# VH-VL binders against Protein ULTRAPETALA 1 (ULT1): the designs that were tried, part 14

Target 1, 237 residues: Protein ULTRAPETALA 1 (ULT1), of Arabidopsis thaliana (Mouse-ear cress) (q8gza8)
Amino acid sequence: MANNEGEMQCGSMLFKQEELQEMSGVNVGGDYVEVMCGCTSHRYGDAVARLRVFPTGDLEITCECTPGCDEDKLTPAAFEKHSGRETARKWKNNVWVIIGGEKVPLSKTVLLKYYNESSKKCSRSNRSQGAKVCHRDEFVGCNDCGKERRFRLRSRDECRLHHNAMGDPNWKCSDFPYDKITCEEEEERGSRKVYRGCTRSPSCKGCTSCVCFGCELCRFSECTCQTCVDFTSNVKA

## First folded at step 4 (VH-VL)

Design G43 (from G1 with heavy chain D98E E101D, light chain N92D; framework fv_ivicentamab_arm2)
Fold by ESMFold2-Fast, scan of step 4:
Structure G43 (fold): chain C 237 residues (1-237), chain A 118 residues (1-118), chain B 110 residues (1-110)
Amino acid sequence: as target 1 above (237 residues)
Amino acid sequence: EVQLVESGGGLVQPGGSLRLSCAASGFTFRSYAMNWVRQAPGKGLEWVSIIYAGGSTDYASWAKGRFTISRDNSKNTLYLQMNSLRAEDTAVYYCAREFGDYSYFDYWGQGTLVTVSS
Amino acid sequence: AYDMTQSPSTLSASVGDRVTITCQASQSISSWLAWYQQKPGKAPKLLIHKASSLESGVPSRFKGSGSGTEFTLTISSLQPDDFATYYCQQYDSYSPDYYTFGGGTKVEIK
């Protein structure tokens, strides 16, 4: 709308100051507005986080449930499950922000303005059905520095790097192209995160850890190791 | 067993107000989202409002500003305050429970008839 | 909001018949669809959720199928207890209207 100055993705232009005045945790970035958010579950109570709103309609949440550890950015639906509502599909109403000291659902705020405009242009629902992605962070010890390095397993490339590191008894983190992150509070992180990965049962045939042996994300048709060959032999692709 | 029993329906004049109640039993009421769904005589089902376990509420666009959903967890009771009633609000009003965090209704009450007429 | 269209509005059938009811969504709702049965003067009763998941206690002659925009409810061998009105309900949309019901299909004696 005749913006005259600045980029389309300018955080300070996303909302008027009066619209954000009573919200807690407001930070204006270059192409986003950040606010404090949370989700309440019966099991864990309040999980608090930071929500970033982008002019594209994208919404990113960074969980603050475990101090001292960086975490991958979550969609609001993933954060809803992460907070302990593992089968929930109501993130617009279950994820809240603080306005005037009170929890207010996202559905009742201006924060969904760009999300709603973006979704109105889509004729088909692209919403996910439940927790299909079964990957959590995995750690591999470095033989050089002695620190455990985190593999996030969110992309096929990251799964390939983990696959290769697990097969190398002399693996060194100097060969890892991404940020070298460790987390010393792993047990506490695990207790509050939505379970991503295989069942807790060792008899799960599709995933022995959170590397899915029956998953195309974690198996490679071009690899000749026994696990990848077994996958290729037992499935059509 | 799960039971939902609505009450408070009746004849009311246009522009009047009415408060519906839904008495819940057989489950941990405070842990469930609760809904009101209505059905005009001879017509289909129409969603009215939801109240979540935490107290947050939402309404059908036509109900906003006129209807208020509330709950009293100490009494296991759901309420619907209806103001500025119109002839088209004439319907059987059902209390319905959502299954956990999904948005389908696993249990319904018997319904209570609201008639808006002079 | 998604429009939900049921067909037919009325279906005449005999005991033992195979009955099929169709529900069409105006846009994809994946599998987020439930089916309800309503007898005259009674509240609706949940039969099927997630398009094909049969509720406990519901006879196996009821089958739900479909995904995306086209869904069907099939009764493989109609029984006297099955003469009722059936409604589909989408629960994919959260705004502006949460839950859209189909117009209903009345299954009556031929």
Scores: ipSAE 0.006, ipTM 0.445, lowest interface PAE 10.4, mean pLDDT 74

Design G44 (from G1 with heavy chain R97K F99I S103N, light chain S93E; framework fv_ivicentamab_arm2)
Fold by ESMFold2-Fast, scan of step 4:
Structure G44 (fold): chain C 237 residues (1-237), chain A 118 residues (1-118), chain B 110 residues (1-110)
Amino acid sequence: as target 1 above (237 residues)
Amino acid sequence: EVQLVESGGGLVQPGGSLRLSCAASGFTFRSYAMNWVRQAPGKGLEWVSIIYAGGSTDYASWAKGRFTISRDNSKNTLYLQMNSLRAEDTAVYYCAKDIGEYNYFDYWGQGTLVTVSS
Amino acid sequence: AYDMTQSPSTLSASVGDRVTITCQASQSISSWLAWYQQKPGKAPKLLIHKASSLESGVPSRFKGSGSGTEFTLTISSLQPDDFATYYCQQYNEYSPDYYTFGGGTKVEIK
């Protein structure tokens, strides 16, 4: 009955159909979206492959450059090198996908949506092994319609939007710039319980009424609210 | 009611500088991306620059290095610092509010005229 | 880089006429296109987004259609208030060219 339902639903939640509509080779898996990709070198021409995008932001490439090529689970950088671009180190611009029949570099596609977030967190983790940025979903009540609106605190911009909403006593959901992120959305329901520990406090799960008090991602140097002022005063560089 | 009011336009000589302002009201200014769009006399609309709610910016290729977009959320004001002005920069400059996640404009200001001539 | 071409540049029409304005993108922009109306001496006003979604308060005589590279704005029965210049604008998601406007179509009274 239902064993595959959650997995297929998870993969389909990565991107809207409209975002993938023009792309070639789209296949939706249980926990990934797959598309045709490639990399062009002057030495070997086009090397064609399959790119899988995971919810974690991980990107995996399976090379199809020649019949019998057994290169599997390559990173985009490794694929760039494999395709003949050994010293370029510009895979975001050199690895392309087909959109509307045209080669479009990954840097200009929605496919890096989760990678960019993951990359920022991975960079921070590499600098502070095992450290996590405080991210959890918060809800703000609309003063107009009375319903709670979900704020996904996964990036600095999203934390800023939540911070601004909490500071506005007349906040209305019509002022919320993410028109597709509501409590009724499948993506929202699927991710409600996902959160990470705060780098400044391992128990930031107790944060209430505002974005996390102990996280630089959630605090803004230009803000004069008491919480941001207190954070700035108490944090050592 | 949402209002965007531009100011700071005027006559300036080639090579000169000018700073435009846009006073916003009627919405939560700090939560939205803001844009500058210009229109030369008798010509069409041309996008100049964007500043996102989080503070990141982007520019038309011809504007990069000469124009700087900025915002002061405490004053609900958008700015455009224009340096090294050229005759072809002569235009009415509009500030425009982004709808949110997508880059199209739901509200526009009245515009302020910038004339670059000797 | 996307080029947005509007045709015609100018058209003369009478009240009650059916008016069609075309916007062509140099590359596919799916449905990520908006239409604006600009009256002389005034700021542009948003009419349509996502190629065919009419904004609240915009009269039903305005209709947007198309996808990919060819789009049209149709005014089914032109009214005096409709004499203006119309612009299309692409906002294709994740494009390096964030906002590209068409050259405009001026609808003049005959």
Scores: ipSAE 0.000, ipTM 0.404, lowest interface PAE 16.2, mean pLDDT 74

Design G45 (from G1 with light chain S31T W32Y K50D S93D; framework fv_ivicentamab_arm2)
Fold by ESMFold2-Fast, scan of step 4:
Structure G45 (fold): chain C 237 residues (1-237), chain A 118 residues (1-118), chain B 110 residues (1-110)
Amino acid sequence: as target 1 above (237 residues)
Amino acid sequence: EVQLVESGGGLVQPGGSLRLSCAASGFTFRSYAMNWVRQAPGKGLEWVSIIYAGGSTDYASWAKGRFTISRDNSKNTLYLQMNSLRAEDTAVYYCARDFGEYSYFDYWGQGTLVTVSS
Amino acid sequence: AYDMTQSPSTLSASVGDRVTITCQASQSISTYLAWYQQKPGKAPKLLIHDASSLESGVPSRFKGSGSGTEFTLTISSLQPDDFATYYCQQYNDYSPDYYTFGGGTKVEIK
């Protein structure tokens, strides 16, 4: 009957009309439902945005917190950080939508229906960037000054750089691969050293890029992720 | 069945030291952050320290420098080394499992009483 | 910084009464709040997490609500087993003291 009646059918099938009636900023797209959302930080107050929910379970946020802020396609976690919550990593509770005039966390809404189903099928964290489960950093001590320098372990090449540094008994600050550093530079603060190892999540299956095909020098003895546990078990005498 | 059993409490003189243990069973101990929480007689709950699955630790400001939290994953045991004890450290000490990384405590031990008195 | 204030400190109630306990945070903690029940001589037991999520096995008469700085625990029809001390606990990542507990609310028999 309408000239364009079929154009937005996919998005209109995600949720019942009744489920969305009390929500603010509802717009139905071709393959998504959009609602007004936000995140509150104690330092900056409310950051307002638009959340799009896809049948794949993907969630995308476009920030509108500041006039002229044009951050597109943020994940909820990235939006949480953008709003000023650097350490939270609890976006399901920190990102809210307006229902009946009240701020309601995503965790208490039907909007996570497809996300939850997708998450259960994958058994890992969903992210717009390639599904990396665990990231870790390590520190190598300088043979001259004794100061520890931070090594990133996100790729096999970065693990090789760390492996080479650990294997070098004469490693010095001047050998640091990420920047030109001397023994005069101060160590990173203790708070950064506590980010060693994999994520603390019990569901962490390890990051294969952080381990060099069974190399002991790239394995962390205190790491309890499945990859490190399996490596330790396999090399045990 | 998740169980946490504390031990090592007792009577100590001011300035003394004491080491508490918490034996865990019924779950994959190595995968969870663990906490110590204390409660002085007739008072409320007060957080003491956390140790994360990866081994990192944090402390209440008043505990820093005197108390040391540690774990032995091979023995499924959590520890709290307490030094320079004061009368105000008198409390029941609970070990508690952190549901996530820094969240709420889904399981608690029965507690062990530490009394600091001359 | 993140003080947690519970009120009342003590309340007297009869079986069948509707009981409400309030917890106030000095700064916004979103919904990062848990409620615990403690009986004399026993360890605390988790009742509610994330302000309103009922723990498995906890009776439906217990209900948590609130967000930001004001939270409530309601017991719709008090039972003999509910006479205990109740504590709220915040776990907001920005808290300098990490976990902060409320002072407790003792629910006593009238």
Scores: ipSAE 0.000, ipTM 0.405, lowest interface PAE 16.7, mean pLDDT 75

Design G46 (from G1 with heavy chain I50V D58Y, light chain S93D; framework fv_ivicentamab_arm2)
Fold by ESMFold2-Fast, scan of step 4:
Structure G46 (fold): chain C 237 residues (1-237), chain A 118 residues (1-118), chain B 110 residues (1-110)
Amino acid sequence: as target 1 above (237 residues)
Amino acid sequence: EVQLVESGGGLVQPGGSLRLSCAASGFTFRSYAMNWVRQAPGKGLEWVSVIYAGGSTYYASWAKGRFTISRDNSKNTLYLQMNSLRAEDTAVYYCARDFGEYSYFDYWGQGTLVTVSS
Amino acid sequence: AYDMTQSPSTLSASVGDRVTITCQASQSISSWLAWYQQKPGKAPKLLIHKASSLESGVPSRFKGSGSGTEFTLTISSLQPDDFATYYCQQYNDYSPDYYTFGGGTKVEIK
């Protein structure tokens, strides 16, 4: 009801009061409605966060999983991956809000109203996120058990772990913390095409054993192998 | 070849305890979520408990407080500690493997019978 | 609560028949459903996951379909090896008991 310069009421028009009743963590901002949300990973448990719903259909999540977590402005899909759900195809069912004390998937709530409206206007995969670039997942074969192990490439440290595994012809998954290796569904893994090129440079073909993409997270300027040198100089090997 | 072998079943009096074991072989045990599923004679399948690779555990609501799932990755063995057993707990108990993010069961053991009577 | 209702409880059929088993969820589970086959005295065997994805080695006569709250398992031409009990299982992350099974459908000789 108060309307100061920094306290807008337009967010209160996104949903009826009755539609937000029983939801936990409701805060009305200038152009958004914020609620408590979370995502349950079977491996790591509940990750708690705040979800902001905008009239444009945009959904932004700020993670509160641990004190000092600085992940903000995540998409629901990125938050699903951040919470430990590395097969991020189901955020509408995997991200939940609390209604009446119960976890309710976003797909069962009115919070997707504006998202659904915007999604009918020319299907485009999310391209608005640019601040924190997440790299694609890669697989490395274990020389001990013979299985492919999934590496998340979401941070520079994770990319370095992958780089080290790819550079070690005798790499064994037993030497890598198991909580960093996902047990991804076999059928989805088998259907994946692995691309090791840089979409930003047609001359960069990537590498098969060291650097898989030309982004900052996967570029190791301290590495002197031919493929890393080619990536840094943007020269086709 | 993936193999799961349950043991520890038998006859026990109401109020008693049993510990079931499941010996795993043919795969990297520490990397997989493991489940217990039971089946009373002539009845359907009923999920009991799961333990994930990371150590997180979840239970059927009726099993909480009485049953404890655990694993020893150094021995490739899954356990189920069952306390305060009731006649209704009489069932074949199966050990089953799944993928933590997709919780369907790709391999099952042959089961071990637990009979609670007298 | 995610109740899984399977019908019929018992189905009598002859070799060569088309058999259809239905599984209904009390709430939407998207496509997060698996089908198992169990023969007397044996452990269950996975047939289908994600409602319609056939497991390696499972005959093509088995077909899963459906999404949301209604799912079907169809055996297009029943073989002698198919007389068994079939179970559906949901694995939607918001189930209070996680991996809820249907009550089972026994396919027996007519």
Scores: ipSAE 0.000, ipTM 0.399, lowest interface PAE 19.8, mean pLDDT 73

Design G6 (from G1 with heavy chain S31T G55D; framework fv_ivicentamab_arm2)
Fold by ESMFold2-Fast, scan of step 4:
Structure G6 (fold): chain C 237 residues (1-237), chain A 118 residues (1-118), chain B 110 residues (1-110)
Amino acid sequence: as target 1 above (237 residues)
Amino acid sequence: EVQLVESGGGLVQPGGSLRLSCAASGFTFRTYAMNWVRQAPGKGLEWVSIIYAGDSTDYASWAKGRFTISRDNSKNTLYLQMNSLRAEDTAVYYCARDFGEYSYFDYWGQGTLVTVSS
Amino acid sequence: AYDMTQSPSTLSASVGDRVTITCQASQSISSWLAWYQQKPGKAPKLLIHKASSLESGVPSRFKGSGSGTEFTLTISSLQPDDFATYYCQQYNSYSPDYYTFGGGTKVEIK
């Protein structure tokens, strides 16, 4: 509502109303326009996020792939890697927005207008130094209530706790290792199976992509589950 | 230990419909993208459709509008609903698992034959 | 759109022979290529991924090589179990050409 800041006026002038008409998640900020975006990976499906477009040509993505994901201010290329499409390096085609209910690649939208202008100026502000490497959170479903509980996969011990929970066919909320919870406790957010995954680790030897299908941090040589067997087979190849 | 078992193939008249199933076991089905690949008698392999772990889907251009891929993670089962079948759809249909995030197939079912003829 | 061209379409060989199959992509696919073996009446079996990485349990006589647009599958000493049809598959491209297969190479008894 307040109209005394130039930043709010600036953001509203980035694109015409008709240019944003059918886009999902449109929010006008101080000096940016924000829309819903995403990237599809083979293993995890769709990872959704928020894309902010600045008049400088800068593009920032805040990942919403997993409740508690702290990946903020990613470049589109870093988000593509985080979402599991590192091998393609085609973020303009692989990062999409929703227009009229359909996934539309950034390359086919007006959202790259300022990025393209800035790129022709040979601006360094559009280039990232490097992507931060991390593991996404995973979820385990309760057999009693069906609610999914979040496991953070940042250390080997945390990955081990998740592996143990996944291997337990009778896992219940009371088995949650981080807190004493019951089936009465609310889920952090609705089920987001499509956004779960394990991303790249700096110590990963079996993964060449951002979304990890196995690494020494989150896969275990002594485990006979198919995921760990697949990783071991892949690493030995 | 990983097994994929297709079923539902058979003889069907042109213009008819058929639903294929693929029962998966030995792995965490919900975390893998799954594919259908077909092979006409005496011919090569042709990709039909993919369904990602998050349930988004994609299709070969000739399959769009006629075929629908789906999955039931609670039953570890993959499906292919085929409508408006043509003689050219006669093939062995294979269920195939995508290896992690890469688009190659590490495990295949034995296939189910679909014959479209009058 | 990707085209994957395999040559030859048919190859006659004897046990003990060195067999070479080639696969050409219409545009660069880096190293993102897999090789499959299919025996009559059976499903395809993955042999090699990432152009040269041998799958567990696949005999060392199978070797993949190449990058970019030209790839080769070599069987250094053909065994009776190797008479089969071989397919290459690219997985560099996403939509709409997620999985493009070569036309196949049938290795048959001379």
Scores: ipSAE 0.005, ipTM 0.460, lowest interface PAE 12.1, mean pLDDT 76

